# VH-VL binders against Regulator of G protein signaling loco (loco), part 10

Target 1, 177 residues: Regulator of G protein signaling loco (loco), of Drosophila melanogaster (Fruit fly) (q9vcx1r247to423)
Amino acid sequence: AALECRVIVGYLGTIEMPKQISHSSKLQTVRSCIRKLRQEKRQPTIVLMCITPDSLSLQSSSGGVLATYSSARLNFVSSSSESENRFFGLVTSAVHNTQIEEEYEPSAGSAAAAGHISISHSCHVFVIDTKLIEHAQHLQRAHEFRLQCTRDPISNLCLEFPNNSEYVVNLVRSMYT

## First folded at step 8 (VH-VL; framework fv_tezepelumab)

Design b38 (from A5 with heavy chain G108A)
Fold by ESMFold2-Fast, scan of step 8:
Structure b38 (fold): chain C 177 residues (1-177), chain A 124 residues (1-124), chain B 108 residues (1-108)
Amino acid sequence: as target 1 above (177 residues)
Amino acid sequence: QMQLVESGGGVVQPGRSLRLSCAASGFTFSDYGMHWVRQAPGKGLEWVAVIWYDGSNKHYADSVKGRFTITRDNSKNTLNLQMNSLRAEDTAVYYCARDSEYIFTDYAYYMDVWGQGTMVTVSS
Amino acid sequence: SYVLTQPPSVSVAPGQTARITCGGNNIGSKSVHWYQQKPGQAPVLVVYDDSDRPSWIPERFSGSNSGNTATLTISRGEAGDEADYYCQVWDSSSDHVVFGGGTKLTVL
């Protein structure tokens, strides 16, 4: 059977990063993004988050796919703090292949133009609130969308997931319970 | 230990200029927006200015616009406030404070680390 | 410009609960932060984002924010709580930090 974890979350928004973020600053960046979007005080959008070994997808209450991120794009995940609030941020990476506008001839005394590859980061902010499930009247079969994950009975680890997807599952599970 | 230390305060005559500095230590200065806040003797807190983590954007209180300039030097972990055309009403203790907004300063949330302040007295 | 209104003073008996209010038009749609300032000292953040506390602040400090009034609540008042308290918001429409006028808390 395919390993799949499904959980209902509230989506607050996404912040695009203007610069590449170093590993040492990711935690503070996520916490800043969570704080910024919480302070907008908008009603969260209810989405179904589906996590597999290969991807994380967000689905609307009507079942439409809103976004899909391959597990290789899952860069970092963290909660807001060790607080009673169940907010978390997910950092995804995207590779941008930008062609140089001006093309140079190698023999003309300048380097040959090549595509520029850069990496950007986006922070997506979510909230886990069991009351969202109770009050999500538009979600069909909401009671069936529980966190489902197969564990190794000895180690209790989700060994089939790539590290990135497993980190997300572990964080979400810890916040839900 | 996170610390902010202000300097440059003193007594100046109206119409003159003064430059305040704030030295930061114990955290990555270049990741945070910074504020100047002042307090006149026996009065409440009054916000003066904020500068983004990279210096690209700045906001000022209406009472100081056109007279004060906030700048930073991330290579030296230093925040500065250039005060021109000083008035008696600018007499206050000036605090530097770290913005809670890590990396993004388009929203100033709160100030979590404060210096001890430096006194500026404008008198004839 | 946006204005925050605080009472100039509040008194509390030792062991009792002090409540300091911060009034503002539709302040419940904004995030409110609170600072404590003792004489001759720099302000100290005691509550942020309406109700969250820095880890170094005692649990007897709490906050709420709804409608036109935010409130800082200090339970089991102690002599060491005697200070001036300031509320603060960020006004996104003007890009300004706004402070309340301050409230002097006296523990009698």
Scores: ipSAE 0.032, ipTM 0.613, lowest interface PAE 6.9, mean pLDDT 81

Design b39 (from A5 with heavy chain G108D)
Fold by ESMFold2-Fast, scan of step 8:
Structure b39 (fold): chain C 177 residues (1-177), chain A 124 residues (1-124), chain B 108 residues (1-108)
Amino acid sequence: as target 1 above (177 residues)
Amino acid sequence: QMQLVESGGGVVQPGRSLRLSCAASGFTFSDYGMHWVRQAPGKGLEWVAVIWYDGSNKHYADSVKGRFTITRDNSKNTLNLQMNSLRAEDTAVYYCARDSEYIFTDYDYYMDVWGQGTMVTVSS
Amino acid sequence: SYVLTQPPSVSVAPGQTARITCGGNNIGSKSVHWYQQKPGQAPVLVVYDDSDRPSWIPERFSGSNSGNTATLTISRGEAGDEADYYCQVWDSSSDHVVFGGGTKLTVL
């Protein structure tokens, strides 16, 4: 059967992350996003989160697909503060390509384009509550998600290519156990 | 170890100026908003000013607005408070304090790391 | 201007629970933070965002916030808990950080 994890979560909202953020501050920024959305004290929107090796999708209680993120777009995941650990933030990335046109005289018959790449990040905040799980048995499939470790035959070093979806599944599992 | 060290305090006459500095170490200073908080002898805590991680936004208490200026130099890991037109009522221990990381909106400031303070006495 | 009201003093017997209140109009719609200050020392954050604790703060410290009253609760009071305690909020209507007047906790 296909590897999948389905969990009912409360969705608090999404915050677009600023462009001027250092790599060292990602964890702190996610915690700030969790904190900010928790402070709004709104009732979370109940959504079904479906996680596979290829994608993560969010579905409404009425069955409509609200969002789908390919596994490659899952950039970072972290829980809230240690004392409560029932909230988590998921960072998704989007790559934007901008073409810069360079003009030449028409008699030359050519145009040059220079590539410009920018990346945006969004932090999505969720709350876990075991009482919201209707299909708890789906979490039993979380153990199927695991990193593949291939050993280099010469150096005997473990070569890991992490599956981004597995990190999300493992975090969710840890919050229920 | 995360540490904030204030300096520049002293005794000054009313109407004069004083510049306080705060040296940060043990964390990435440029990722955090910073505050100045003061406490008059035997009195409670009084907030003075806040500055965002990049210096792009600032807020001041009404009692100091127009007289005090908060600035930062992220290349030197320093926070500064320029205090002009000092009054007897400005006599206090001045603490520098770190806000939650990466303030990108004006929403619910708090202070998790504090310096030991520097005493400012304004007397005639 | 927004005002936070604290009792000037609270006493607790060793091993008993101390409760320090912070009153403010509709304070339950704001996030409340609490600081402990011992004589001659800088303040220390003990509770933030109503009920969260920094990792270095004992589980004996907890907080709540609803309606017009926030409360800092210190269970199993110890002599080392003697200090001044301050509540604090951000008031978005005035763009000000607001502190309460402080409460002196005595463990007798």
Scores: ipSAE 0.031, ipTM 0.608, lowest interface PAE 6.9, mean pLDDT 80

Design b40 (from A5 with heavy chain Y109F)
Fold by ESMFold2-Fast, scan of step 8:
Structure b40 (fold): chain C 177 residues (1-177), chain A 124 residues (1-124), chain B 108 residues (1-108)
Amino acid sequence: as target 1 above (177 residues)
Amino acid sequence: QMQLVESGGGVVQPGRSLRLSCAASGFTFSDYGMHWVRQAPGKGLEWVAVIWYDGSNKHYADSVKGRFTITRDNSKNTLNLQMNSLRAEDTAVYYCARDSEYIFTDYGFYMDVWGQGTMVTVSS
Amino acid sequence: SYVLTQPPSVSVAPGQTARITCGGNNIGSKSVHWYQQKPGQAPVLVVYDDSDRPSWIPERFSGSNSGNTATLTISRGEAGDEADYYCQVWDSSSDHVVFGGGTKLTVL
């Protein structure tokens, strides 16, 4: 019964970020990650992004859950730039207890009490399909993901097919704060 | 190997119709938009039409709008151009070309794979 | 209708750099693509998205796009570079592919 927003996007890939990244460098890092993955010219993986206050999940058209991120792991989200509104990046964090890992060779030269905690960051890059303009095209794509198009009464557009990345970015921003 | 092979060209009288076909191989045809581009003898390239990967959307050059119809059959890996009400000005080599832009890109349309072309001559 | 303007011809000496321009209103806000066409042959994509090259195209080919002018640069010009070159954009306002008029490159 939780509020759920569903959007169909393309997934381009994930880039690991440096540890201990500052808040001020996250925007530049997201833009760098978007640029790098765009340059690879790789075919995006079409995914259904399900956004709730508690989590964000990525699902395939075959129904498989590809990834789930709790709201606690959602660190930052931004579009490619103000002038380009088709791409966006999502930064997630993961907490690791590294003591067991470091008992085996070769390991990092860390020396600490058992239960040493480190945090890693990953940037996930997504793109909005601007070629699906007509409602009929949205209906056909939605059928593949077993969705009904929810038509916005003001814009007459399907909510599951955003016209730009800011719509999705705003949905995600409410979760990471 | 990615390949596009045009067919159906020939000599026709003004006001008649002609149908061009393009057979695609070596790539997943249904994933790509397709273009027709023409070139009159001794002249430059002129874009004719584009069709989306699933056939749902089409755009035409103003000079052919209302006379030409672009279609595709993804089950047969073929692109077609139905040309009606042909004029002398339609005389050109017609190229079939693959749209480089895959779904979920913000890049402009361009053509990365081209056929060798088929000659259409409209003469009285 | 959006218009791309190219010089009709450009000459370059062997080993020197050729520059072919493509003029268009605010073309720097669009992605520009370049094709090479030799006599009797189909066009070949040489530069796409302003400055990227297909893997089969030599590094001597490069592109730029800013303001009202895009440029195709061919360094260390060779006789085999003689061809007609066309610039191309997608005009989103009209939903049309637009080609420039073409530039004949002569190597000496």
Scores: ipSAE 0.007, ipTM 0.500, lowest interface PAE 11.2, mean pLDDT 82

Design b41 (from A5 with heavy chain Y109W)
Fold by ESMFold2-Fast, scan of step 8:
Structure b41 (fold): chain C 177 residues (1-177), chain A 124 residues (1-124), chain B 108 residues (1-108)
Amino acid sequence: as target 1 above (177 residues)
Amino acid sequence: QMQLVESGGGVVQPGRSLRLSCAASGFTFSDYGMHWVRQAPGKGLEWVAVIWYDGSNKHYADSVKGRFTITRDNSKNTLNLQMNSLRAEDTAVYYCARDSEYIFTDYGWYMDVWGQGTMVTVSS
Amino acid sequence: SYVLTQPPSVSVAPGQTARITCGGNNIGSKSVHWYQQKPGQAPVLVVYDDSDRPSWIPERFSGSNSGNTATLTISRGEAGDEADYYCQVWDSSSDHVVFGGGTKLTVL
């Protein structure tokens, strides 16, 4: 494929992580975030996910950009292996400066900066609506987002309307490895 | 592997007190909320109490509120249940169980790891 | 207080499908979890969040939840499936975990 892939997904929400997330805990964190947002049982916000080598962005049907994450911020993507093949989570990272603590100031060495640098993580949760499996439903949604549908020659379904979360997870992984 | 081991059960007279403990191993105890669940002989499961991963929030079943106190010591990987003013109807096997939720202050509210249980008998 | 209702017993012939129901007011708006308990043993989680399974639980176990009824379905019933089964929810209005009364599954 060329430079851009587009998929229609439901967005359930974003959870800011209260702790630093190590590589070994990312899958468990994604599972917890998926579970927490699924339990809210609210209507997903339908978004267009645009995936390019440089960034991943989320757009509304009105064309408004809801979020953009550079490839450097895309930390981890996974579905829960124990869930239905409907949900996946995307972990993004952000670097920011924090104020130094009182105790840190008196004991700081000459190499220590006045600011403290930390990394935060956010988990964004998405859902695939497996009930939208008919081409007519895909065409209606594509019209709303002004999409050109790419037909899968095997299934005869639009690639922009995936039928499981594993497809999207693999798509994101292949773009950013 | 992940394990929970309860201790402290026994036979006590009505009105007395008993302290149960639960030792956790094989996972990071401080990342998970913990529950106590009991089961009277030949009866179903009854939830008793929960404590958040950092100890900041606790909830109790109405039948034990004011008599039981749930606590944890994250430095020792230990969960405790202090049971005061025991009644015959408190007779049950008491299970320690891990909440499914990881690292958040909100509970996951299902239990994925369970201990073997410890028997508490309240009789005269 | 929120109440979950289960039938006290269900029978299934070997190789047939058992269905264990869990009734509750608007239970479809809650997440339902299921535990299996064999005599003398601690409960084991078999289905969580309505329909998800731990990886070590056979695919024969499945769940659903809508309206006022959640259902645990055990396909191709086996003698080893004999146990008590409990449904469970978290009631956010009371901040309580609520268990159903349990269903004894007999495979004959």
Scores: ipSAE 0.016, ipTM 0.590, lowest interface PAE 6.5, mean pLDDT 83

Design b44 (from A5 with heavy chain Y110W)
Fold by ESMFold2-Fast, scan of step 8:
Structure b44 (fold): chain C 177 residues (1-177), chain A 124 residues (1-124), chain B 108 residues (1-108)
Amino acid sequence: as target 1 above (177 residues)
Amino acid sequence: QMQLVESGGGVVQPGRSLRLSCAASGFTFSDYGMHWVRQAPGKGLEWVAVIWYDGSNKHYADSVKGRFTITRDNSKNTLNLQMNSLRAEDTAVYYCARDSEYIFTDYGYWMDVWGQGTMVTVSS
Amino acid sequence: SYVLTQPPSVSVAPGQTARITCGGNNIGSKSVHWYQQKPGQAPVLVVYDDSDRPSWIPERFSGSNSGNTATLTISRGEAGDEADYYCQVWDSSSDHVVFGGGTKLTVL
């Protein structure tokens, strides 16, 4: 059975990022995304964030799964700033085939065009509200799971999620203190 | 120490051209967008142009669009402003400034490091 | 074109609090940044992203932004604060950086 941490967060939105993001620019990029969505003064959509060693999923209050990101798709996570730590951004990647819009069609012909694969990055912005009625119970649940974290030796950031959802959990936990 | 040094200012007649340069040091120039901001004598700050960190995107104030061109050379840590068809109202101190964001959004363009400025006077 | 409106001047007595306003249509939905400019000098960023301050700026400088008005607050005013102050936003509809007209702060 997978170790699971569930935490209630507010979802502000998602911004598609430039194709290439260097490690030196990741933090600033996330901060920029958080700032943009905060400035839109959107009312956050309440979601349940479920963290396991291998994945992170977002669920609606009705229990419907909104999104699931495997560890291979989770690239980076960071808070907005040292002074305002209630907001955080999660960067995910997605592999897209430029031909994904093609339908199977007999009239398309027999030509086997070379496949074109591109990678996109998205920054998903969340906020923690310590006044949410159930957040203390979810935080207690998160504390019960001892998750592992592997940090990048150069940036000192957690860049992998297999057995290291602890980075996200600890970031979320720090925003509640 | 982070530093921006402008050069190329001077006195020029209306209709002529002038090229301003800004030399950056003390930070990784290629990681930041850059701005030009001007200030006419005794007047307030007026934004002129911005260029993204890699030169792929540029925006200009309406008053200079079509006449000014912002460029950068990341290999030399330099920002340039080519000013064509100069007018009397272009007379100002021109400041080079660093954008604090690595990636531009609809919000968050602000300038955290400024040069000392170079004076451009357009007179007949 | 988006317009930011500032009072042309504000006076404060030493030790008192100065408040400089920046008016703009729905400015609370934008990030507001503030610059201090002393005579003959380049501008200096004093507040960014509505309320954050660079580490080298004293804590007596603070900012707020809601509705149609952003405010720069300078507590315990001192002679060294005398300067022109400019507010600034990015206007996504025009892709322009917009500055306010500036406010001259005089310390009596």
Scores: ipSAE 0.005, ipTM 0.494, lowest interface PAE 13.5, mean pLDDT 75

Design b46 (from A5 with heavy chain M111F V113Y)
Fold by ESMFold2-Fast, scan of step 8:
Order: sequence, then C-alpha cells, then structure tokens
Structure b46 (fold): chain C 177 residues (1-177), chain A 124 residues (1-124), chain B 108 residues (1-108)
Amino acid sequence: as target 1 above (177 residues)
Amino acid sequence: QMQLVESGGGVVQPGRSLRLSCAASGFTFSDYGMHWVRQAPGKGLEWVAVIWYDGSNKHYADSVKGRFTITRDNSKNTLNLQMNSLRAEDTAVYYCARDSEYIFTDYGYYFDYWGQGTMVTVSS
Amino acid sequence: SYVLTQPPSVSVAPGQTARITCGGNNIGSKSVHWYQQKPGQAPVLVVYDDSDRPSWIPERFSGSNSGNTATLTISRGEAGDEADYYCQVWDSSSDHVVFGGGTKLTVL
C-alpha cells in the first residue's frame, strides 16, 4: 500500500531565511518566523496538505496544486514548543542554477562561460486546529483530508514514513486532535 | 488606536442581574475571540468567560457557569456579559480582554489588549 | 485543577536584575504568558509564548520556561517596574485560563 498522510492546515505565510544560518540556530529562526507571522493576526488560508515518502504537496480548497516539495527539499520542521502549541514551521530548500553567457567572441583563446549556484531556504508557517477543520467541512475535498494516514491493516496504527517525510508526519499527528 | 471600553457596572443586590458591555474599536472585532476577566478588591486575576470570534463557542469558569452568559454583536463591535443570580463573591472589577488567537484557532493563548475595567459591587 | 504558584513578593535594587518565578507541574510543556499590573490600572501583556515580547515592551523584559518553572526576568530594574506580575497558561484538560496568584515587585 502507498504511504500517505492527508491533513487540513491553515497557512499563515512564508519567510525567506537568512543564508548564513548555522544548524544550531535553525530551531530559533523557525520559532522567530512562527512568532512574526502569528503577530500579523491574519486569517489563515485553508490548505490541503498531502505527505508521501517522495513529496509534500499543498492544494487549495478547490483542488488546485499550490506547491509541491520533493522529500529531499524538506530540510527541517518544528513547532514553537512541544506543548499544546498548534503552530509549526516547515523549512524547504531550493537550488537556483544560473548560467551567464557571453555573446562576444573570446580573444586569445579564452573561454567565456560561467555558472552560478545559490541555495535558498524558506520557512512556511502552518496551524493545525480542529475548529479550522470544522469550518472546512463544506469544502469539496475536505472529506479526503481529515487527518488520514496509511494504517497497518492488522494493528490499525499509522505506518512509519521513510526519510524526511517521517518527521513532518509525526509532528502533524502529535498536534492534531 | 485600539480601544476596549467597558460599561454597565454598578451596585446591585444579591440575587439580581446586571449586564456589562464592552465597546471595541481600532481593530477588526470579528477576527478575535474575547474574554472577561475579573479581580476582586485586593485579590488576583480570575478568568470568567470566553467567546469565539463568531459567537458559536463559549467556555465559563466553574464559579459562574449557569449564571453568566457571554455574547457578542459583531455588527456593533460589542461584547456583553449577562450576569444573573449575583452573589457577594462576584464583587470585582470586570475587564474586557482580546484573545490573541486567529479566527480558525482555539482561544485562550493570551490577552494582548485589555479594557480599563468596570466595577461591580454586589451588596444588600 | 491546574495550579500556578508565584512568590507573593520580590525586591530588587535599582539597576539590578529581578527574577519572578511561576511554578507548575510540567509547565515547560505549556506556553506561559506574563502580565504587569500597576495600582488602579488594567493589566498589560509583557511576555507571551514563554519568551516573546510585544513590540511596545522594553527589551530588558524577557522570559524562559523549562521543566516545572517559568521565569520572568527584568534586567536593569527601574522604579517604573514596580507592579504586580501575573503568569498565565491555558489548561486544555479543563478548557480554562489559569492565572498565578501574582507577585508584587518592589524596587528599593
């Protein structure tokens, strides 16, 4: 059976992370992003989240795909605390490869091609709330996204996900009631 | 500027009723849950009740449950507390306070804005 | 019912650091918020979500929360900091807001 976890989340926004972030400061930076977006006090956008071993996708309430991240791009996930806090941040990475081309004839036998690679990190902030799910009941696809994770047919326990997807699924499950 | 202004306090006899109101301005009232918090003379803060942003969900402190009713009118940016069967122990300053939570989350995180309070004295 | 315990009073010398504690069973797993109340005035939020500060509050106010104790720290104490301070949590098991008993801070 295919491993899948579907959940309705509220989306608060995305903040580009600084390029010089040490591993030890990642948690603090994510928590700062959560704090900043919560302070804006904007209504969360209802988003349908689907997690598989290969990817995490976000869909609008009408079913349109808003974003898809391969599991390799899921860099870090954390809540602001392990208490009853229902907000979490997901850090995704993106590799940008640009090629600079010279159209002028190189002189003295030199080559004139160079490529630049940069990596960016974005923190996406979400909230999980039973009342948000209740409000989403009228959405066309809401019935497909009430917290549903692939289960073992014998034990009826949620199956474990491989790779980075496991961390996201486990966090989501711990926050959902 | 954000403001919360309470009114309706006064002196009332035990067993009678009193209605408090809180007028909100300077923010989108319908986006926020609202609370009533009270403080008896010389005592600490005691939470009384909460109402969700749309008026659908409410919770009350055990000491007031069944006697007090929290309501709101989003078209008038007003929060109300109907207090029935008042007791001497209900004597306190009553504060209106704004919940920090969003429209689609549970209430009860923290209170980022408070009114100045209105005094309710229950005496014979 | 969940209970938050605060010392009834704390004293600090001008320019020194005041620390006000808030005790609760496994309080480190909850989000703690702090309010300042001066005589005759409404409470003012000074710290929320354990350690975050509203933009209108000076940076010398900070908070921490771990294990069974949350702490409000006020560095470089000033006469204007004299007030009652209350910690607060949301107790999901009872659907209630819980306040500590309050701590009176005196700047001597």
Scores: ipSAE 0.000, ipTM 0.475, lowest interface PAE 14.3, mean pLDDT 80

Design b57 (from A5 with heavy chain S30N)
Fold by ESMFold2-Fast, scan of step 8:
Structure b57 (fold): chain C 177 residues (1-177), chain A 124 residues (1-124), chain B 108 residues (1-108)
Amino acid sequence: as target 1 above (177 residues)
Amino acid sequence: QMQLVESGGGVVQPGRSLRLSCAASGFTFNDYGMHWVRQAPGKGLEWVAVIWYDGSNKHYADSVKGRFTITRDNSKNTLNLQMNSLRAEDTAVYYCARDSEYIFTDYGYYMDVWGQGTMVTVSS
Amino acid sequence: SYVLTQPPSVSVAPGQTARITCGGNNIGSKSVHWYQQKPGQAPVLVVYDDSDRPSWIPERFSGSNSGNTATLTISRGEAGDEADYYCQVWDSSSDHVVFGGGTKLTVL
């Protein structure tokens, strides 16, 4: 309940980011990644994003877990623009020590340097489903993902199905701070 | 205040060369790709060339390929266009423009900041 | 070479809606951007990525893109909207920026 938030989003894809980016340039980099994936005009993959204090996971409507990111891997999150927009990007980091993972295919093809640590960054791009703004669409998606849908009686907003990216960005940001 | 200021335009005879420059201010020049776009008197916009934020990748319109060279000096926040073997059909106002993409994983999307242009007239 | 086709001119009465089209083969699979140019001035970006608008451009400006036609829509037309309008795409197959021929909008 208070320790878990669930939102339905569309997934557009993932882009490998430049290794050296300043804190002040992260926003522009994320926006560039969002534009690039939007321009591919592929149908978004509808997923359930589950947010807890310790992790963020993506699940299919059939209940399969597609990806899980610990809060320690979350680097940055931002929306696509200053105006009302439904797109947002999530930056994750992957850190590994070359000596730990023997049976897995080596990422980045690093050499056999004892104690070498490799770091990569990826930007994952999502969209808030505009159809979920409508109560009937909220109920349809909630049923599909086996969720309950409720509306705040005063504001008439569904807190589990946000109508803009700011809500989700704030939820994610709270995990790693 | 983001600004681009072109210079180096003028009147030149066919077959000669001109070098255009564009001075950028009010934004981090080194984070953006840059374009040159031209417009002949009374005609439409025609794209000329683009250069990546670090100078590593460049593309040219077919009409100028082999004659024009786009370069940048990130230490001076300056974009340049070296125009060789000029022809009458190169007569145009040349605009310097910033690519919309901040840090390139790609380039050549659209232009959000434009200079006022500099006139190049190729005539005998 | 990829080609964008625009009507040479469009007229609209004050307060009415102007629609400027940009035709291209399967243009709906590309992202279309729109520029406004007034006489003696540099172009100004008014719509990008088909339908997005810079924060300093009025909400009267909007865009759409599907199939073989993209459209710039200017609602509640004003005398100050008189200008040449250009559509633009990036053609990834040739690595070229492509502009349409431009449309002169008159408000009468």
Scores: ipSAE 0.006, ipTM 0.573, lowest interface PAE 8.8, mean pLDDT 81

Design b58 (from A5 with heavy chain G33A)
Fold by ESMFold2-Fast, scan of step 8:
Structure b58 (fold): chain C 177 residues (1-177), chain A 124 residues (1-124), chain B 108 residues (1-108)
Amino acid sequence: as target 1 above (177 residues)
Amino acid sequence: QMQLVESGGGVVQPGRSLRLSCAASGFTFSDYAMHWVRQAPGKGLEWVAVIWYDGSNKHYADSVKGRFTITRDNSKNTLNLQMNSLRAEDTAVYYCARDSEYIFTDYGYYMDVWGQGTMVTVSS
Amino acid sequence: SYVLTQPPSVSVAPGQTARITCGGNNIGSKSVHWYQQKPGQAPVLVVYDDSDRPSWIPERFSGSNSGNTATLTISRGEAGDEADYYCQVWDSSSDHVVFGGGTKLTVL
């Protein structure tokens, strides 16, 4: 069976992060983003978050895909432990390239395709609240599975999600009491 | 330990100038916006001014605009308030305070670390 | 200019709940922060962002904010809670920090 974790969350918004940010400041920046979007006091948009080893996707209540991020784009995740509400921020990265050749060749041919490379980081803010489930009663199955992952049929143990997807799954699990 | 220590307070005559300083330690000063807040004897808190983490943006209370100038020196971890054309109404304890936000797009709106204050008395 | 209104004084019996209000036009659309100040001391942040509190502040301190009124609630009042309490907002339209006039809490 495929590894999959599903959770119903409230989406508050996305803030583009400063380009000149050190690894040591990521936590504080995420917490600032969480705080700023909480202060807007906007009603969260209810979405289903589906996490696999290869991607994280956000789906509407009707099943339409709103956004998909490959696991390689998941840069950082952290909760706001200072809040009584269960908020977390997810940082995604995007590499923007122009005129980059698909294959690397050892010849000078690949050097002819010069491009500008830039990297952007966005912080997406979510809230986990059991009361939000009342608005998604028809997705009761998704709520039931949010606390579990697929089990290995031989060992009967929950399989770990490799690389960046595992960090998101583990954070989400840690936020439930 | 995070600390803010104010200095430069004293007794000064109306119309004269005074410069307050605030020395920061125990945190990365250059990552935070800084505030000055004052309190007249027996009265409430009154906000005076704020300066962004890099010094590029500043805001002042209407009562001090044009008379007070807030500055910072990130290489020395110091915040300053230059007070010109002092009035009796400026008599107060002046507090240095750190803004709550780290790496600002704007201000965090509250102060989480405060100094002990320095007394400024404007009298003849 | 934006104005925050607090009662000048509030009294509470030991072990009972004190409620200190902060009035402001549409204050529920802003984030409210609360400071405690004891005589001769600097203010101390006790509640921020309406209802969050620093880790070193007892859970007896809580806050709420809706409509035109924010409230600081101190449950199980103790003699050590006697202080002046100030509410504060950031007014983005004027780029000003605004403080309330302060409320003196007495426990008797």
Scores: ipSAE 0.013, ipTM 0.589, lowest interface PAE 7.8, mean pLDDT 79

